# Miniprotein binders against q9zu90: the designs that were tried, part 3

Target 1, 292 residues: q9zu90
Amino acid sequence: MKTELEEEEEEEWRSVHEVLLIVLPYLHSLFELLSMIRVSRSLRDAIRDETALWTKLVIEPPLSSRLTDDILSEFSSKSAGKLKTLILRQCLMVTNKGLRRVVDANPLITKIIVPGCSGLTPEGIMECVESLSKNNHKLETLHINGVNGFTKQHLSALYTYLSSEGTIDLEVCPKCDEVRMIPSCSRESCNQKQRKCRGCWLCIPRCAECAVCLVGSDTESQEAACGNDDVLCLECWLVLPKCRFCNKPYCTNHSSRRHEIAITDAASRPSFECEACYYRAGTNPYEVDYQI
Short names: E, the ipSAE of ESMFold2; O, the ipSAE of OpenDDE; V2, 0.75 times the mean of E and O plus 0.25 times the DockQ between their complexes.

## First folded at step 1 (miniprotein)

Design T3a
Fold by ESMFold2-Fast, scan of step 3:
Structure T3a (fold): chain B 292 residues (1-292), chain A 82 residues (1-82)
Amino acid sequence: as target 1 above (292 residues)
Amino acid sequence: SPEEILEELLDLAFEMLELAERLKEQGDPETAEEIYELALELLKLIEEARELLKEGDYEKALEVLEEAIKRLEELKKEIEKR
């Protein structure tokens, strides 16, 4: 019948109508909920007015799953070469080529924060940072945790391209000798015994929420609902909302795994069911009694 | 939740930007530009509504969201004519 191009145009036309049909019901629902609505800080500074100077670009989940190299290039073009901060969290579709294009168009970048962008490689990051340094510009912040394959040689080279006060969120773990993210510990007692708590998440038990070390007899650790043997310090455990059935909380990074319980008191914090209890409770009507 | 509704609106804006890029590649840069500009305007209105909600100004937030809906309806009508 029609040519391939003509069929693609009709599919594109229909998808526009489908996109509008998805959004309109949500806008109507939002109007009905405005008396109870408070938005979280996770939505801050995502995208701003074109007439403002775009010096910061932030893309976070769930938007990160939609971000392609082409869309990223389009957004960065609005900065007219003046972009200073690029934050891409868990943007799995962004490639080395996509990041390089943004960097080449924005030579004033001082902060690159791309945690969990597993489509990037050490070689791609190295090329971007080197390109910035050639313009006599010094990168101040480079966060690349979740980009796999960095070596000690990569870290040494990266520090030559950063400012003297520049920071990278990857280090050589003193315990396993691998290149990994080593969280800073805010516990006051650690300032006197740095060697005991300095290590990656696999070598040192840490609070999943605040990253304080959980080593020693004076530290209390509580199980998190997050899985992977994740633990929380007592202080974080006390303030985080807990599963109604097992009394384990999710850390903030895994809060999206909560299964909301529809029947809750308006005056109380919303109750939820963790994934483990959700799948288990489907065949165990005594889950609630077991916790007593 | 209110956060989920705003995230859905942001997701739509990104889908519109992707659609605009596809139309541009297929040789319809005028329609692409209109969809792109509306996506940016939608993002601007979402940000304004977010700030108003944080300040407790629900009436002005409603007006801003109503403008967003109006612009989406106008674009739909224009696309239907073409």
Scores: ipSAE 0.000, ipTM 0.187, lowest interface PAE 12.7, mean pLDDT 69
ESMFold2 (binder alone), alone request of step 1: mean pLDDT 81; pTM 0.741

Design T3b
Amino acid sequence: SPEEILKELQDLAREMQELAERLKEQGDPETAKEIRELADLLEKLIEFARELLKEGDYEEALEVLEWAIELLEELKKEIEKR
ESMFold2 (binder alone), alone request of step 1: mean pLDDT 76; pTM 0.679

Design T3c
Fold by ESMFold2-Fast, scan of step 3:
Structure T3c (fold): chain B 292 residues (1-292), chain A 82 residues (1-82)
Amino acid sequence: as target 1 above (292 residues)
Amino acid sequence: SPEEILKLLQDLARFMQELAEELKEQGDPETAKEIRKLADELEKLIEEARELLKEGDYEKALEVLYEAIERLLELLKEIEKR
């Protein structure tokens, strides 16, 4: 179970690694230019010897929406087979073939984290994990929440390919018996073994931001702008930026859905309009019909 | 050529400035401050190199550009450790 501190550190880690994603292609271009020009061996070797820079590839929104298999292949090729951690968040255009190409080129991968990559299938994931296992190298971490269609048989097979202490972010929900992501709960009362609120997002109502359970008479929930009847705990609702028109906030994972409101004089807080308010303002057939 | 290195570093400095703004918005002002400081230092070295190229001092321009690359590598090493 992740603590709030661990989640904050993970988010900071992702922000820091976004710098590497931007700079890494430039380092490769600089290395190519330096190899064509007679430069000092020490500088050329310094760029080459920083192999640690090539061991992680992280692609997150807003870049994830533009990531194609070809672009992914280009980025991963800069690792020269040394990639150990692959993180692709919400990369909807990445296909099984694209992921397999990266895995085949990088046999040292120990972590595959592809949440929300709905272009991937269980069969594609199985082939990638099996391929890594056959090269006498087993995955330690596999995060595949948001990839649809995994069965209990898939999970059983995946664990045979992972290292003995390998972890998958999907498990069998004890309430619905389906393969689901079961989030950790940060409530103190749920940290006790006897009071765990174990269940998927469909079986147990949870805060869309922090995943705390929202059951019981003492629990207050607020509507989120995210849709699908997503709700937030009061604590998260209070701190998240809100739609100017309906006063509902997006969780951080859906913040990209905000329609920015132009401000001529810089405000201390950015203003936005949620998707529901934006589209509601655009078309109203009932008003037109009423006028007729 | 030094012109190609100059252009690449100029584009990188621009992206680093934009990234620093985004990191500040995402709640990482310390990293944003460090990235912005390096981007500002790179801009100064880039401008120095551009003046040297204008004067025809090719070798000294390359030395300045290499200094910029070394400073960038040092920052990336620190970021990778995190």
Scores: ipSAE 0.014, ipTM 0.371, lowest interface PAE 7.1, mean pLDDT 72
ESMFold2 (binder alone), alone request of step 1: mean pLDDT 79; pTM 0.710

## First folded at step 2 (miniprotein)

Design Fd2
Amino acid sequence: DQTFHIQVTGTDPQDFEKAMQTVLDYAQKHNVDITVEFDGDRITVTFHGMTPDDAQKFADHMQKFADEMGYTIEVKVQDES
ESMFold2 (binder alone), alone request of step 2: mean pLDDT 64; pTM 0.520

Design Fd2a
Amino acid sequence: DQTFYIIVTGTDPQDFEKAMQTVLDYAQKHNVDIVVEFDGDEIFVYFHGMTPDDAQKFADHMQKFADEMGYTILVEVQDES
ESMFold2 (binder alone), alone request of step 2: mean pLDDT 65; pTM 0.527

Design Fd3
Amino acid sequence: GKTYRIEVRGDDPETFERAMEEVLRYAEEHGVEIEVEFEGDRIRVTFHGMTPEDAREFAEKMRELAKEMGYEIRVEIREDS
ESMFold2 (binder alone), alone request of step 2: mean pLDDT 66; pTM 0.547

Design Fd3a
Amino acid sequence: GKTYFIWVRGDDPETFERAMEEVLRYAEEHGVEIYVEFEGDEILVIFHGMTPEDAREFAEKMRELAKEMGYEIYVEIEEDS
ESMFold2 (binder alone), alone request of step 2: mean pLDDT 63; pTM 0.506

Design P2
Fold by ESMFold2-Fast, scan of step 3:
Order: sequence, then structure tokens, then C-alpha cells
Structure P2 (fold): chain B 292 residues (1-292), chain A 100 residues (1-100)
Amino acid sequence: as target 1 above (292 residues)
Amino acid sequence: TDQERINDYMQKANELIDSGNFDQAVTMFEQAIDISKDHNDKTMVAQIYNRLATLFSQMGNHQEAIDWYTKALNVATELGDQEMIQDVRDLLERIKSQHE
């Protein structure tokens, strides 16, 4: 059983959250949201005074393109030093100085997730993580894929600043020896740490449909109609519908590229022509005799 | 609507990036670009070019990232968007200095 004070705090959090859910669908950018907060004194005061909403700050596309250091500072200030999780996805304008300002104001941060924030540098990330460590509070999660220039030496140093169970989403690729993001694999034989498919996206071929690795003699790679050297595992290839002319399937994400050749007879099976076969023929499917 | 389709492709691309399915995410962005071009929405085209460039950078494909940022810079220049021009220019210089 919760106390009456705990119940009142939860009701206040839910009320402010509900107000944000009503307003957000009518705003087109993070800048408009910030403008609304500044214009509406009642909304500003309600949002400002509810720190429970501000222990986690998440900025994702399409808002990412409008996030400047100043806007980031304004939002993080609402946490009153209690921010625990910072997620900034593809925030290209955020700089080392902007990130450092947030970190210095929020010494309780346990998670920094800044994928694709290419305005940041290894040196900037190092300074932020070191600063948190100096306050006897160690970071638990650091996602920095898309920040360019990390070396093996940077990774080694970062792990000294993280908690003992801390994780970084960049590793040294065992195939190319570059610092890269190495994806996990859902193949049951790959549940071991010394898996054959341990490598970056450029070194290890993976199924376009299910992302399982395609290495070793126990795997078969089949060409997909998708292009870009996309391949499929045999299992996915077998179940996906195939082009009538080349017998290559599209993965589900590329199924919209199919030129459907379905007949009006309900007893007839639907069929399609892939883009490569369509353009090789020089005409659309309805103008070509496919019975030859 | 076509705007809803663009938003759906962008959302699906983000989900694929989160799952580590980068090749499929590239394709989602390419679909969003095609729709944006059909509607002559150059601002959206430039934004998606930047997103695609960032994805190639995340994959470690730095030359492809440079190519897409360059395309984004060209569109931003046509639009006269000084903010985007500066942002993309800074990103290009950073990638070139680290990986050339």
C-alpha cells in the first residue's frame, strides 16, 4: 500500500503527462514546443514544477534537427539536477560544449545515449564521462555510435570511467580492426561470446529480412531483389514471394517495389515482377506477354 | 497521405536502426526521399539526405556518408538555408579530417 503523499505525487505526474500528450500532437517542432512553454504561463509553471517528467530527456527525429545547445540546456534545466537518462538521436547541432553543460548540471546521469550525434567528438565524450566519474557517480550506459574518430585507446579509457557492469555500443571489430558498432545475432548457434559472426555490418553479411548472420558452410545466402547487395537466409528466402521472371524475393521492407501482376480471377495466384526485370523489359507489366 | 507515408518510413527506419538492421533502414530513407522528391519538398529531401549520411557514418561507411552530406549541402544551398548549410559543412569537415 502506498502512502497518501506517494499517491498525490503520482496523480500530479499523471496530470502533467496528460497535458503534454494533448498538446504535443498539435506541435510541429521542438522549437514550437519551447515557444508554447514560454507563451503559456500556466503550462510553463505546471511543466517546470514537475521534476518527475524531467528525469529522462528524449529527443528523436524529426525534432532532432532543431535541437541546439541552448534549447538542450533549457530542457535539461527543468530536471533541477535530477536527470538520470539522456537520449539524443541524430542531434546533429549538439556540440561538445552543449553536452558538457548538461552533464555538469546533472551529476546523477546513469545513461548517455547519443547515436548519430556527429557534432560530438571523442574528446568531448571523454571529458563528460570523466567529469561524472569524478563525482563518485559512474555511468552505466554509453551509446556513441555515429560519433566519429574513436580509437582503441579511447575505448580502453572509457571503460575505466564506467561502472563495472557499464556498456558501450562501440567495439573493436575483430575482422577489420576498426572501432565499430557490432550487432547481436539471433541465430541460436551465435549465443556464445566467441561467435563466428562477431563483426561490423561491413565485414559480416546478414539477412535483410531477419538479420541473422550468413557466415560458415551451415548458412546459405540467397540474392534478394532489393538491390544494394542485399541477401537473405534460406529460411526467409523460402517463405517470401518471388519475382516471376528471376525468382528473387523482396524483403518485407522492399515489398512496395513489386510490380504486381495479379489477375482478376479469385482462383488465380497473385504474382509480381521485380524492378530489375520490369526495367529490363522496357515496358510496364501490363504491356508485356509474360506467358512466353 | 504522402506526408503520413514519409513519416511512416522515417519511423520504421529509426526502429530498424535501434535493432541494428542498418541496410533495411537505408531502404526506408530511400523510399522517403522518393516521395519527398515527387512532392518537390526540397527541405524534406535535404533533411533525409542528412539522416541517411548519418546512418552511413554509424555503419562506418565514411565515403558514402560524405557523398550523402554533399548532396544535402547542395540542396540546402539551393534553398538558401544558412543554418543547414553551416551544420552540414561542419559535419563534412569533421568526417573528412578524421577519415581521410
Scores: ipSAE 0.000, ipTM 0.295, lowest interface PAE 13.4, mean pLDDT 73
ESMFold2 (binder alone), alone request of step 2: mean pLDDT 81; pTM 0.759

Design P2a
Fold by ESMFold2-Fast, scan of step 3:
Structure P2a (fold): chain B 292 residues (1-292), chain A 100 residues (1-100)
Amino acid sequence: as target 1 above (292 residues)
Amino acid sequence: TDQERILDYMQKAFELIDSGNFDQAVTMFEQAIDISKDHNDKTMVAYIYNLLALLFSQMGNHQEAIDWYTKALNVATELGDQEMIQDVRDLLEEIKSQHE
C-alpha cells in the first residue's frame, strides 16, 4: 500500500475516492466491502468492475450475529451476478427468503457453505439448489451442517441437482441411521478395510479441532475449555493456546471466548483466561471471598 | 504523510474489527477523524463518521449509531453531498424505526 502511496507529494491532499481506490485491492473483510458500499455509492461501480473482490462472499463471527436478509442482499447485489462462492458461518438471522434472493441474483454460484445457519430449512435449501440446476449450472459444494431436519429423501434429491462430483457435508450415519455430518478421519489406521470410526459426532468421540477419532487410540484425549464434552487429541492439545489458570485450550471455533491477558505478535502464542476461570475468579485474584 | 496516517489508522481499525477488538477499532477511527479535522477534510470526516455509526449498529449500540449518523448527516449537508445525505437519511430512518 505504501508502494502505491510512496510518490505522494508532501502536503498533497487527495480526495477520499482517490485514497479508497488505491486501497481497494487490499480489502479482505466483509466489513470493509460493506463499508465502501454504505458510505459511498459512487465507489460501488468501481468495486463491481473488480470481479476478484465479488466472486466470493464470506461472513463469519462476530459479524454473523448481525447479518440480516437485507444486509446480505445489499452486499451480494454488488457481485453483479458474478458470485461463485457463498460462505455464511453461524448466520442465525438469515432466512430461506434471504438465501433464495442471493441465489436468484447469482446464477453462477458453485459453492454454498452455510454451517450453523439455523434459520434455514431443508425446504429452503432444496429450492435454492434446484433453482441453480435449472439454469444449467450445477452446484459443486454444499455444506449445510447445522440446518436441521434433512432426511434421506432430501439427500437423494440434492445429489440429482448437484454436479456429478458434487459434495454434501451431510451423510446417513452408519451407526444411528440419521442424516448427520460424518467427519473425515485422517488416521492411517482408519483407512483399513474395517473402518471402525465411521460415525457422526454423537456416535464416535472425535477431536474437536481436527476430527480424528479417539476410539481405541493410544493417544490420550484431553479436555477442552469449549464447554460440554469437547475433547482434543494430544497433538492438537499440545499446539493450541491454553488458559493461564486451568491449562485447558479452546478449539479454533471457540477462540472468541478467550479473555486475552496480553497482546501477542503473530509468532507468539496468546495469553488468555477461559470463560470458566474468568467468571469464577473475576478480574482481581486478590479479592476472592467465596465462603461468607 | 498525514493522509498515509489516516489510511494506516483505518486499515488497523478494519483488522481489529476482523479480530473482534471493537473498542480498539473505535479508537483507531477516532485518531483518523482527528487528523482529518486538522486538515479540514470534511468528506473524510463524514466517511469515518458513517463507518463508526455502522460499527456501533453492528455491535448493538443503537443510540450511539444514531449519534454518529446524525454527525455524518450534518457534515454531508455542509458539503452539499446529495448522495451521502440520502444514504445517511435512509440508514438513520431505518435504525430509528427499528430501535426508537
Scores: ipSAE 0.029, ipTM 0.482, lowest interface PAE 6.1, mean pLDDT 75
ESMFold2 (binder alone), alone request of step 2: mean pLDDT 81; pTM 0.754

Design P2b
Fold by ESMFold2-Fast, scan of step 3:
Structure P2b (fold): chain B 292 residues (1-292), chain A 100 residues (1-100)
Amino acid sequence: as target 1 above (292 residues)
Amino acid sequence: TDQERIEDYMQKAWELIDSGNFDQAVTMFEQAIDISKDHNDKTMVALIYMELAFLFSQMGNHQEAIDWYTKALNVATELGDQEMIQYVRDLLELIKSQHE
């Protein structure tokens, strides 16, 4: 027979395990998962023993800048060869050798998503995908935008290694004939057989917010606060919050660049100042250049 | 490295907890905190504060546990880590509600 204390201890452990099963899918980064591992031995044991948690490895900024091949190898080892999805965003220090070690240890990988990992090369990616195909498990998703130097020959070979339903986020641009990321366009006219907007970001001007093409009309493009080359379609420009001083909006990806203006009155709406206006306002017209 | 030293002290602390040597485990965590502060690793400082809070809670020293969770909350706030802030707040509410 069990004591009341033994039953209470079992209830506490099962309650914690149930919370982990519910909460863990909502953790946004490896940091939260590692924090749980380090805070409590019981939480560490629950996480370590839960194989399903280690079928997906996601590393995103700000952790990306600190991820080395050795750290990546250590994290992927927790999957015990069961890793199915690998997502590395902007992991500049990860090398071909580091990625290959993960792939060799995890033959069941179906998704490799490595956007902005400029430390990787086409040759390294090719070796990893070829290795996976030899294990009778074909890759289903390959996102490699930001890895420089892919050729049309590389793309052709990659498709032979992928599953029949496999997708790659790089294509041959029909305008420049280079291997590029080609955005989808939601514009009705672009869904017709004679698409004029089929092209990369360098060949076809597109809205920074919604990626619709801006082909055929200068009135469709409005300046964004994001930078001199970024433009927005009129619809996105109209709905996005605008700088108080220049009336240019940031796209959602650059909204962190807003300098919020303090509310001086309860009746005043919150507003912001873009980077260009902020730094421009810092210029003192009475200051003398120290170089003159 | 400092990171290897922190990991070594943390491992020793957990082994001491498993053997019931709680006072010695506290000492190991305090050494890990000192190295983490010197390394300016505020994330690790907050995590070790939470380990100490949990240990004191297991020992029945609930006020000390609240004090360590409060210190962890202050560090999490300095980091601007909203998820860690919420997690520590939830733990503080739980321990306070159990010992009113």
Scores: ipSAE 0.000, ipTM 0.161, lowest interface PAE 12.7, mean pLDDT 72
ESMFold2 (binder alone), alone request of step 2: mean pLDDT 82; pTM 0.776

Design P3
Amino acid sequence: DEKQEVMNLFQEATKYIHEGDISKAMETLNDAYELAKQTGSDELMAEVLHQMAHIYQDRGEFDRALEIMEQSIQMAEKVGDTQYVEKIKQLMEEVQERHS
ESMFold2 (binder alone), alone request of step 2: mean pLDDT 74; pTM 0.580

Design P3a
Fold by ESMFold2-Fast, scan of step 3:
Structure P3a (fold): chain B 292 residues (1-292), chain A 100 residues (1-100)
Amino acid sequence: as target 1 above (292 residues)
Amino acid sequence: DEKQEVMNLFQEALKYIHEGDISKAMETLNDAYELAKQTGSDELMAFVLHLMAYIYQDRGEFDRALEIMEQSIQMAEKVGDTQYVEEIKQLMELVQERHS
């Protein structure tokens, strides 16, 4: 006879197979399939802790660009109303109606984390949070940075729908009085009870990579290739790949803006140039003018 | 097209596993491996080998699983995928602990 542990391992594998069989017809590339399998490892860990398979739904890049309202509805239906945590990162195609379908089907949700989901609106978020509150169930975590248009009135109303210990990743910036995300800062001097660098990205200069504040010494900030006067702390600047011509790096979020250059034979290593250097050359993409 | 054929074979292999036909599943994955090899895609080859190793492990065929994991490591090292090498090494440790 088999041990209980051996039976549990077989059941975990079969559950993963069932998820993959459902999802496979909707995948268009091997990269998307590989990403889904890697995400499935998180689901295996949840099962090992005797947690129901579908209490947490996480969609992150690279799958985010493919997530439609219908696909989201299909995934969330597997939760049978028991979904507690919904994480959608940079899911640009998800709409207010798509999010509302998930919330209506899953009244036990305690965490909504939808950063960069620019297809959502404040009104849509308000409706979802209010709907959850009506069931005498309070939302504990609401992360909505990247959803545009929240006002101070929205923020005040949201706190009435959240639990007493509930957190929202948007605050009223003490410097500009607008509703903004205020990043945490790991700088030793800023971990005191009243943080001197408390302010949004527009009011306080911060590292584009790690969000540490850069107030004070000029030597602590280095220009990034990202544009918009984005800067990096020295530590992040040192480790990030740099443009061959201007020596400025992109932060991780803007790394897709790199222009690869093929200036030597096959034996040479590929390199990149930033957009500013690429367009400054004034030649076609396969021919560039080098600095003297 | 060739990538889609590998994915179609992967889907067929999963159906055989669901039905309990491990022999047909492995035969289908071997076909997928040969197709991936013809495309010259190290990523497709590593993916198929990873699934084969996982299936052997799940079925208690630990010696076969370890052999396939070694092949996957050699391929990943050849293409410089240090992250994937570390993932497979962690899986090998779990298999070795269960084998002894």
Scores: ipSAE 0.000, ipTM 0.145, lowest interface PAE 12.2, mean pLDDT 70
ESMFold2 (binder alone), alone request of step 2: mean pLDDT 78; pTM 0.692

Design P4
Amino acid sequence: DEKQEVMNLFQEATKYIHEGNFDQAVTMFEQAIDISKDHNSDELMAEVLHQMAHIYQDRGNHQEAIDWYTKALNVATELGDTQYVEKIKQLMEEVQERHS
ESMFold2 (binder alone), alone request of step 2: mean pLDDT 76; pTM 0.703

Design Q3
Amino acid sequence: TPQDEFVQMVDKAIDYMRSGNLDQAHDVFTEAMKYAQEHGSQEFVDHITKIYNEAQKLFDEGDHETAVNMIQQAVDEMRTQHS
ESMFold2 (binder alone), alone request of step 2: mean pLDDT 77; pTM 0.677

Design Q3a (at its last look DockQ between E and O 0.16; V2 from the best seeds 0.00; counts 0 for: pae E 8.1 > 1.5, pTM E .654 < .8, placed apart)
Fold by ESMFold2-Fast, scan of step 3:
Structure Q3a (fold): chain B 292 residues (1-292), chain A 83 residues (1-83)
Amino acid sequence: as target 1 above (292 residues)
Amino acid sequence: TPQDLFVQMVDFAIDYMRSGNLDLAHDVFTWAMEYAQEHGSQEFVDHITKIYNEAQKLFDEGDHETAVNMIQQAVDEMRTQHS
């Protein structure tokens, strides 16, 4: 059907398309992006038809809180069944049914990374992973920390559904015997003696920012603004921006919880107020008794 | 509705752009425009195209902030008019 000229034109278009895929992520405004899409209908059609652009779907804060099952389904549909990597960070509204729709529509998925997606359950995850295993394209990576309720029985069953080299970010804590995420420690002495600080966040005190263990007299823990008794090592505490009122910093994962203080002077450093201080200051001074 | 989903997608793209995640902003916005063409009415497509052309003019004149705010306002108006 194709002539030699048509084949040469198609090859040249693919080369141009590949260059544009590298350049487009560096556009610094929505309208540079809109200009590219408008100017090149061929580029727009190639983006729509190019499955490589849709093999990975990533949703991260602050947008995670607005991702619904329906929006997730529509985004994944662009992969035309070729989605290979799904990353959803702290997507609280995503349900078992929403995740299952994506998995059923995309049987080639090899990576599911859903940390902090508390709307999901062990049973929902099990059903999704089992469904993928039936198509001989077994899952290679499963990160499910922050999904509550996994048991040793769940973990054992999950490994039967994963590829032989498959990894799960949950394991049995050697100290409390519960299924937990066990973070790595960057401290050199711990790299040589992994047993010393091998344990979950409840058994071993760790920095919320860098996960360095906070054991021994050479470590000093500082309170974070994040809540949940989160602590930081001194090094991380010193470099992180601090609340103007209580002097506690948020870790990077909770930086979106900062209430920025309006700065009228361009010469002033950006300042923020943590949630605890903000809600205390936001109390209506005319409220006499809220408990009534 | 198709219009509601379009509005949500464009809002995601703007937020990704403002947060510095340009790759996701590009992908989400591209999909939003294609979704509107596939599922939106001709009247809706004409409406968003008119807004885009007006914003593009401001962008070409170097008024990028006003152009982005025009798109944001149009999205907010669509959200309030359509339920």
Scores: ipSAE 0.013, ipTM 0.431, lowest interface PAE 8.5, mean pLDDT 71
Fold by ESMFold2, look of step 4:
Structure Q3a (fold): chain B 292 residues (1-292), chain A 83 residues (1-83)
Amino acid sequence: as target 1 above (292 residues)
Amino acid sequence: TPQDLFVQMVDFAIDYMRSGNLDLAHDVFTWAMEYAQEHGSQEFVDHITKIYNEAQKLFDEGDHETAVNMIQQAVDEMRTQHS
């Protein structure tokens, strides 16, 4: 029926297609899957139409800043009701309605990770968890740090639908009695001793980079460029790039605030100015220090 | 509407082009084209196909800045028509 060339092309396509279908379930981000679309028209059709590949939806910066409820609904619809894991980081435009629409269409979701989605509220989260709890389904992971307004009563109500401590990334801080994240401390002395640093970021001084506690006479810290009295342990401070004027580094999460300095000497190390130093130099042309 | 969602998908692709990730930008454009073919009117599809083909030629020739500007202008016009 077909020519030898057409049969060889179809056999090669099928072999690549079959191998990629074995690998594709392990490609978990939206953009990894979109990158595979370029390989061939047949693979693109298989990826687009294969609903099992869309069980995990991950939207992160910078794309997250433009994600609306309608775009979220379109992307999640590719799962055809089989979505298991929803990760939305810093998706400020997503509202309770948008999240509810996704969970109603995907009753098998076991992980909701929505840090920094400040358009969501505790009520919206509770409605989604209640909806997912139908038919003896249980949510395994709920990360909601950055959603404002959670109280102890909200956590208690959520745990009537959930099975264990640690399902929610917020808890009651033993020091201030507020609902906060309680970081884990990786410092070996804390792991090997009675936990002495259990508390939120406001109650326990911690390195802004690695979260180890900075309590006790044997800990040293230095100020970060991030502001709000953020500090770094000595180890992190020593390795992070520093502002050329004030010698303060940004933590990794705030590294996008660096104002990089163009260099003309290949032997020179790259440098940057922090926001405070950059805007001081650019906004105060008449200031002169007369104290010397 | 289908046109509104198409414009939003193209906005994502423009962000990737400006960040230098041209391969992913192309993939998102392709996905946006497929979406428009499935949901858009024939007149809309013909219009955006012309723009897409012109932009693709510029990308293939290496003139990425002109292609991005052309796509940005087309998207801005589409948003203005529906405001």
Scores: ipSAE 0.013, ipTM 0.427, lowest interface PAE 8.1, mean pLDDT 74
Fold by OpenDDE base, look of step 4:
Structure Q3a (fold): chain B 292 residues (1-292), chain A 83 residues (1-83)
Amino acid sequence: as target 1 above (292 residues)
Amino acid sequence: TPQDLFVQMVDFAIDYMRSGNLDLAHDVFTWAMEYAQEHGSQEFVDHITKIYNEAQKLFDEGDHETAVNMIQQAVDEMRTQHS
């Protein structure tokens, strides 16, 4: 006789599974997989054992907002220690402890890409790199842009473990002497080793879309709806979808902030409302002082 | 709790589906189902399997939105039971 508590837990699990099953139909491969899991225990075990499928873990928006350390641990466990590539984009709830658990369980990781993971610290990253550098293993790629607090000392320490140039996406900015990402410039004239536009995003204005430098009197820049002083070159501005109300575009990285307007007319270009316009309309429908 | 983790995994899969990343959604659901099989009761597994089959049928019929909504509803129900 199952205890009442065991029955309640089973009912609760039933509901979760029901949800999983509903999402599964969208996953042709998952349904196939689950169908296969149903067909035979051996096939289920075979799929489970296909650790090759789990050598790369990618978590990015919109999913990244829900990723906890425990969820990350469970996903990474499926690799059975064979994880090679870990990509966590904007995973705000992932902590140093969470990342360390994954790294310790997967000593063969060669790529760590964790841009915008603000819950991580330089010390946490260092511990992970140190752990991976054991047994003559080398991390090949470390993208840590958006992890705040990196100093020159941290960067120098990382390079003691990572001997290859270009492994880390952070550099010492030649303009401000701070540790920042130094974007490449898409402008052909800037492809020289000693380009004048070499600097971090704070020192050198760049198009948020194509990273072309906007240095010089003749470079027209347009404001983006992104709000973070993001600017666009004219070429990118022209092709990006623009807010219906303020005519400002989001860069592709911030496109998720678009409030899609259900256009009833199939012939009309999909229009969106930017977040700023959306909130303004909600507060006072009459004071749309569209200051131009 | 194991249930909380399952719900979170399903939420993640739903988000992938909504984003159009069906491959990742599939992988996440597979994982969630495996987790349920490992940590859940047989009754739970059977129930989930039933729902999965129903959702899969809807999906195969091309009603992806209804399928996703059904999953979302089930997850929401689970959350309310734990609160």
Scores: ipSAE 0.022, ipTM 0.404, lowest interface PAE 4.2, mean pLDDT 78
ESMFold2 (binder alone), alone request of step 2: mean pLDDT 75; pTM 0.641
ESMFold2 (binder alone), look of step 4: mean pLDDT 75; pTM 0.647

Design Q4
Amino acid sequence: STDEQLRQVINDAVKLMQDAIEYFRSGDIETAMQTLNEAVSIMEDLARQSKELNDPSYVEHVQKILDKVKEMLQEAERYIDQGNFDEAIKTIEDAMNLVEKAIQDMKS
ESMFold2 (binder alone), alone request of step 2: mean pLDDT 76; pTM 0.697

